# Designs tried in a protein design chat: VH-VL binders against q9vpl3. Part 16

Target 1, 224 residues: q9vpl3
Amino acid sequence: RGKINIQRPKAPHYERARVVAVTQPKYPELPKAKSCFKTRAERTQQQQENPYNEIIAREVRNWLDHSRLVAFFHLSSITADDIFRVRVQLHKQNLHLKSYGSKIIEQAVKNTRYEAIVPLFHSNHCIVFSPDPEKTAALLRIVRRVPQMVLLGGIVEETMLSRNQLVAYAQMPGLHAVQAQLVQTLSQAPGHLIQQLQAHQNSFVQVLDVHAKNQMNEETPKST
Key: E = the ipSAE of ESMFold2; O = the ipSAE of OpenDDE; V2 = 0.75 times the mean of E and O plus 0.25 times the DockQ between their complexes.

## First folded at step 6 (VH-VL; framework fv_anetumab)

Design m3 (at its last look DockQ between E and O 0.03; V2 from the best seeds 0.00; counts 0 for: pae E 12.2 > 2, placed apart)
Fold by ESMFold2, look of step 6:
Structure m3 (fold): chain C 224 residues (1-224), chain A 119 residues (1-119), chain B 111 residues (1-111)
Amino acid sequence: as target 1 above (224 residues)
Amino acid sequence: QVELVQSGAEVKKPGESLKISCKGSGYSFTDYWIGWVRQAPGKGLEWMGIIYPGDSDTEYSPSFQGQVTISADKSISTAYLQWSSLKASDTAMYYCARLDYWGSWEDYWGQGTLVTVSS
Amino acid sequence: DIALTQPASVSGSPGQSITISCTGTSSDVGGYNYVSWYQQHPGKAPKLMIYDVSNRPSGVSNRFSGSKSGNTASLTISGLQAEDEADYYCSSYTSSSTYVVFGGGTKLTVL
């Protein structure tokens, strides 16, 4: 009955690459000559694949476990100086900008409720972590000035929110876990949820009215 | 119903100070960036700077840094553009605009304030 | 300071299709997908016609389309009408600063 899906990253490069791959002829590969040396890039890539993937995946799991706010962004081309400026601005608000490879994210969220976020990392991306869900509004304000960072969605108090749900959450005060679930629920079934809330509201009022009348008629307990 | 209303036209002499205003209504003023844009007579648009009224975070174009002051008073939902000493080259139309990043990607512009600086 | 280059003027007859170019560098138009186009009639504030290279805001006619190739963005207006006569400005994010810059503007004349 319809899934709530986090908006996939815009990946026009992926769609164009698919078309090109289908239309290009395939030629037999030539034999490769043996080499005594690997390039620095080859050695670095080999090291990244083998020894450190699990260590970095554990780091990502630690950030997820200890953050009450997590936000996911598509990241377009950006200079090191520009991303450094953004990281400093975010850090002043206790917002921690990180970037990890998609394979590492897949490993980090495997067998967790967050496996659904994996498609968000098929393209260039970054993640913002914070222990402080009150900083959601500050995060959104900062990101408006950074067109290279496009909000995809997030996690607040272990509740997954779409882009629009996260924006709506930023306007709500207090009790963040309840607020995040409320925003998610209202966005999924606005008309149906309103009707259910109205029905339960009426029932709750009736129960309170009965209890109030009973309290007014209460007899004094016998003490002797 | 989002509306940006700017203060009226100004005629000034070189060396005078000036503060023009942009009042936002129909939305939460502190939740959106306000930018200022200059257009000299018969010329194109020039971005001057932006402000986030919620925390007064302000960024200026390098061409206008130190030449103007951008500020906001969130209690009356009003952004300001201010000169301490006008020059004849400041003669232009000045627009404020709200940038809407979320949901609709719509910009809202004020009607413009014509500033004339002449000896 | 980074300026985007537009032709000073362009003209077309009613019903024609015309294209307005906006040329920048790899640090702005070429490097990012944050190109916008604005229409400005005399005495009026600019109106957003295209954002993010090719997206139309709600209420903008589908006769307006945007595209980009390399360092050049293009606004295409099909089926020209008299109401399209206006000044057109492109804008783009630039990595050399944290602000948005405009092109010099193009006067469209419908003959």
Scores: ipSAE 0.007, ipTM 0.428, lowest interface PAE 12.2, mean pLDDT 74
Fold by OpenDDE, look of step 6:
Structure m3 (fold): chain C 224 residues (1-224), chain A 119 residues (1-119), chain B 111 residues (1-111)
Amino acid sequence: as target 1 above (224 residues)
Amino acid sequence: QVELVQSGAEVKKPGESLKISCKGSGYSFTDYWIGWVRQAPGKGLEWMGIIYPGDSDTEYSPSFQGQVTISADKSISTAYLQWSSLKASDTAMYYCARLDYWGSWEDYWGQGTLVTVSS
Amino acid sequence: DIALTQPASVSGSPGQSITISCTGTSSDVGGYNYVSWYQQHPGKAPKLMIYDVSNRPSGVSNRFSGSKSGNTASLTISGLQAEDEADYYCSSYTSSSTYVVFGGGTKLTVL
């Protein structure tokens, strides 16, 4: 009586093997849980290939192209409720608060005149867009009491401005176009903007605070 | 409904101290600036200063710097304007106002406090 | 001294349109795009009528409008009514002093 090798069961007859092979429930391969270990690079690449990201990138570009005022902010530990509150207030002033991923921004501005802004988006950030450069002071006033929003810089009338320059622009008398030109003349080359953004966050907050305190506005947000 | 209620009229002598109040209700008191405005009899409006009750950040008009003290008690939603030593020239109506920080809405004003300083 | 200049008084008949001007000095008006207008009836607290040069708060009649040209902001009241008789104050942020100032006020009389 041949020792049934339980470790190597004799292959069933060819016909049985075929039936077994066909009747085996094809369990859908559980999508291999893409190991949480996709490198930041792989995640970034996958995000770039997402058709949705392309759509969003186009949106960002459209905002940039149609805005005469663009302000960049760093966000630090801000709640959704706070963001919503600020968004509503900004919206009333025709200021549009948006938040995009850094990769989306990079994709949006790649090979454009806005490419220099990419370094500003290393962390949580938001962007405020406006068709009206005269709203710069209003913007600064609104965000004054939102310490979680730190102004990094902006674009006014197609000119990139540092945070200090943006504040100065908001305080200048006269035609906004003339103001923008003056600020540009006084401003360091755009290439130095990034360096300045990192150096004086505290000073900027102080300047904004002073500016905001001086703005006496008569608005009561209806608590929605 | 948003409401600011000020303390009643005051009659004082020169040299006396005074503290008047403005109580806010119907909104988050800590989230809005409160300002004080002076109006001398038959004269125009003058900003005195503003305070943010949330952190007691205060700013004074140059004309009133060192002349008055603006404070707030957020626990009772009340802002204060005080003098250490009143002058006859301090005779005026004093208004408190809630300032919309974003400038999109109507501001709210107290009913005013008449302060009369006479010998 | 930073000052917004208003006419001392203006008058108009019912149904007419009147304009109140507020002029700042070119050197002092850094935030002149943020002009506000207040209405004050006798014995009453001021009421915000216009903010940011031309915006109306909720509840303010569309008869009130604001504009700016150069260093002069203007409040226009159309279809003048008896109830419009009041003092009107402009307010603005000034770049030189970094604080908000009021104009001297304008007394509007409805004839």
Scores: ipSAE 0.015, ipTM 0.482, lowest interface PAE 8.1, mean pLDDT 81
ESMFold2 (binder alone), look of step 6: mean pLDDT 89; pTM 0.896

## First folded at step 7 (VH-VL; framework fv_anetumab)

Design e100
Fold by ESMFold2-Fast, scan of step 7:
Structure e100 (fold): chain C 224 residues (1-224), chain A 119 residues (1-119), chain B 111 residues (1-111)
Amino acid sequence: as target 1 above (224 residues)
Amino acid sequence: QVELVQSGAEVKKPGESLKISCKGSGYSFTDYWIGWVRQAPGKGLEWMGIIYPGDSDTRYSPSFQGQVTISADKSISTAYLQWSSLKASDTAMYYCATSFYDWGEFDYWGQGTLVTVSS
Amino acid sequence: DIALTQPASVSGSPGQSITISCTGTSSDVGGYNYVSWYQQHPGKAPKLMIYDVSNRPSGVSNRFSGSKSGNTASLTISGLQAEDEADYYCSSYTSSSTWVVFGGGTKLTVL
């Protein structure tokens, strides 16, 4: 009595010349009967490397490969409700806020042109991705109202930009002006932008260190 | 430039239905919120509600929840404010206005639609 | 009805400065930097004069400035001119209701 869904197999009907199906990544199968004479080092490495981290690292690489805008932020203490609201506002503008562990980011960018950004993620961080670089202005308008998110820099059209360059890019009125900005960035010394991004990170660490030292000094009177 | 053009003045009797419109031009209609603000004769501004045309996310003031319906047609860049049954107390000027944020920044305003409801 | 408190009227002479206050609570004006000010001439739609407490849209005179202290936002108009005569409304986001609330409005008379 209608427990069988169809009387005969459903015939596929394609409207497009080529149909692309998103295939899920194959997860590692349980290796019950597959012995490859693993060395002690290989077993130890396998135990330390969580298989789920590689799957998430592939997700991060897909975001990097398919996003024409990537922005890096330092993230100060923020409530789950506040960050959720920010994520919703960003999503309205096709901006996707993601938080990944530093180890996962390192795995994702290892042996890629982005490997040099790993030091940016040693403290609390988040990343915003978008396929649409025109949304950079929208991104900055939204995060202006979120003091807990501090812009460090980003990548636009595969070009690394410092915070100031990304802000300037957001204020560019047209596509030809964007091209000029990218040319200026490409004329800079190799590695210069990474140093600028690290400087923002280091400046924040210095501010925290000074604050911690000031707190300690207030409790411990100065001596001469 | 950004423009919001509203439909013409309406004169109705209590119990009648009404749908007024607000057409946006000169900006990305699906990237901005569009809201409705009421102003009764000689009174101040009242925020009624807001819609995000890109996904039809709609939010109402508690005072207007269930009293009006806000909708949008992104194919013609037009937002709507609708009553199923008008009351004399609905007599007011109705403004549409657009905002990048749902947090009270209305950058551009329509010219207003005067709705008069009398017996 | 209206959560934000404004004086009903304020007056000044040409060339003077005046200030209009807008008082709310910690869940609106005091809690967020999302305060806007609107100018409305008789028979016309409101015009945004200030957003995010102190920012001016393009085309708005620098005679208009905004500020906030605690639960009170203020609009200051310097070098008062006859065309400034209008009704002024503040607005703020509220966290409790996820909507916007307007002030009661202030009528500015010049002369």
Scores: ipSAE 0.353, ipTM 0.610, lowest interface PAE 2.0, mean pLDDT 78

Design e81
Fold by ESMFold2-Fast, scan of step 7:
Structure e81 (fold): chain C 224 residues (1-224), chain A 119 residues (1-119), chain B 111 residues (1-111)
Amino acid sequence: as target 1 above (224 residues)
Amino acid sequence: QVELVQSGAEVKKPGESLKISCKGSGYSFTDYWIGWVRQAPGKGLEWMGIIYPGDSDTRYSPSFQGQVTISADKSISTAYLQWSSLKASDTAMYYCATSFYDWGEFDYWGQGTLVTVSS
Amino acid sequence: DIALTQPASVSGSPGQSITISCTGTSSDVGGYDYVSWYQQHPGKAPKLMIYDVSNRPSGVSNRFSGSKSGNTASLTISGLQAEDEADYYCSSYTSSSTPYVFGGGTKLTVL
């Protein structure tokens, strides 16, 4: 028979809520002055659209404004326990894993230099934020062991980078000034970045199809 | 070059306290987990617990919860395993090992600390 | 006191191939691709031989390979050599609160 816990069992949802609270961003409230600068037109637009989406989009913009490292991932089916594990490990490296709906991301980056990334988020996705760009190597090392997360690209020091450019950046030791120069050297036009990111999505889908077919072909009679 | 250097062998009597150490060098001490693994004479490996020195997050095997305390001092890149009251059954080789993940593998191991508890 | 199931001993001759099994449950070996294998010579610390089911660390001979089917992981050593004589332990991830569980160990004798 199954062993009953002698002590009071912890509720999984409560434990997860505590870790989420620890890993969630703690941003200062927007200054009242900034809130007062919102025009009537901006308020009317928020009301015509889903108002909850605009509130969360503002949260996303805060993440973007306060993060010197942003990485974009395709996220395949993953259990709550597994994503919790990954989130905790990332948080230890000051890396903050967030998931937002595609419409919220579109609303957050609309009329910004990063609007071109919107097509990445038409499928299941997640984003990792960090104020520390030196943590790019740690991020890639962690995600290398999470097959459900596929790196698409990112932003380092406000410069958009492809997957290959992020990998190159992660391999470079450097001082703050050197990092800024390396990011500048690795940067490319937004159109080219989007083509690379879309190519990665297509390659990933093709790899998944091949893997699925290979697993079907590897079926053998069960031997006990 | 990553290296874990453990403290020397200990000979103790039942009821005595003990604290053994594992000093890391050649890597970022606060970015790796340190685990403790016990091996009783002629027996297999038993995971005791792990600690993340950066925030002191510590997880114990159910068999060792309450039996030992794992701690770390990031200022001197040293992890510790301690007993408040030793038993003869604590006689074993104790290894520390490091892992970047709290899943998967211990990629670097210390040389081991032999602890002998006898009258 | 949960341990993964390994045979207590396995033997082979030089040049032969041998396989060591490691059987767990759907909550450890069967649930994750986070299985590791360690080699331990008498009086020495364990050495990582395989991680993530089938990956070899730098410096580990390609004679060592790992695989997994259902709840059973396997370590295969081809071209068996005298220096392969050692104890072999498997390990698997189990949960975030108790992330490690070791197998009971297998003594490999090279005849």
Scores: ipSAE 0.605, ipTM 0.805, lowest interface PAE 1.5, mean pLDDT 81

## First folded at step 10 (VH-VL; framework fv_anetumab)

Design gb154
Fold by ESMFold2-Fast, scan of step 10:
Structure gb154 (fold): chain C 224 residues (1-224), chain A 119 residues (1-119), chain B 111 residues (1-111)
Amino acid sequence: as target 1 above (224 residues)
Amino acid sequence: QVELVQSGAEVKKPGESLKISCKGSGYSFTDYWIGWVRQAPGKGLEWMGQIYPGDSDTRYSPSFQGQVTISADKSISTAYLQWSSLKASDTAMYYCATSFYYWGEFDYWGQGTLVTVSS
Amino acid sequence: DIALTQPASVSGSPGQSITISCTGTSSDVGGYNYVSWYQQHPGKAPKLMIYDVSNRPSGVSNRFSGSKSGNTASLTISGLQAEDEADYYCSSYTSYSTYVVFGGGTKLTVL
């Protein structure tokens, strides 16, 4: 009744153990390590003091302040070659396609009249700027050839417009003065217009999130 | 009522210079690309190049780069195609055509200018 | 340089449907939806018949339709009529060495 002991590992032969020991890399002992940890407040303070972000935020504010046309787009998956083609055509019409991180946009528009646009940028996005509001028709003519760019809304002559209002503005014939008057006529109360733009953005983002993630979310009715 | 009107037919000898024109009307000349398309006798259409008059950005087919010059004069809404030294192989019908997009889609065409180069 | 490949000729009878193919590469027809078709009658300038693969300009008969599969675009003419007899050219955007490239052309004969 002697059973076979198959669980006892064989010790390495002396020469084998020596070879393994000699070939194993060695490093000098480091001095006693100290855990370096910053408090949440210190991390927040360090991020607020990032000079690069503030420089880019100033660039965004400059574009917003000097552009009489600003259009906001959701940007679906698009190749570098395709976006380059679109950017070149837009540039010919004095339309400037820019993309900025949502945190930089938030920093740029915080405490300004543009703060309401922040929710538009929680998904993949881009913005088109122009000093010339008459280029709205040219902009829409270009982007209809780019299904990856979905118009969300914009700002024309400091007036926030929904997607449908921008399309209507672009279709108006005539003189610059007439178009400016029509923008005033099309504009809703600021609260209502912002809600329309946010509703469009949220509906679109919700559809994309469900589609992309294949996420099954139980719908609950929202009151008011 | 967009219209492109090209200059009249030309008969030239090899080595001579030539400049043909295409005058646009009924649209914003500086907001559209104007392209030149060649058609040799009995052959197909061949894109030579195009210009954006608003900033004079000019793009050429590799086959015509350095062989022709495309230019435009915004003050008279006229585009030009020019040769410094013509060859017999330049004998062709030359069309100008306008497109809003730099990738083509020429929606309006001139009537064509026939260039004949022979000894 | 490369031109898009079209058959040299196609023929049909009045009332028939015909299709003209236009084959390129992934850097032109296959890579972009910027395929146009032009009709040219003898001695006349070309006329734009189709843009954006399948869209018709105002004034072009709905008998003309366009499509694309992979690197090949197609122009289909239904209810063929005598006045459709012409040369047909496809064109596409290209990103490699030119910005516009034309096909070699197809002569349509109505028999």
Scores: ipSAE 0.557, ipTM 0.782, lowest interface PAE 1.7, mean pLDDT 81

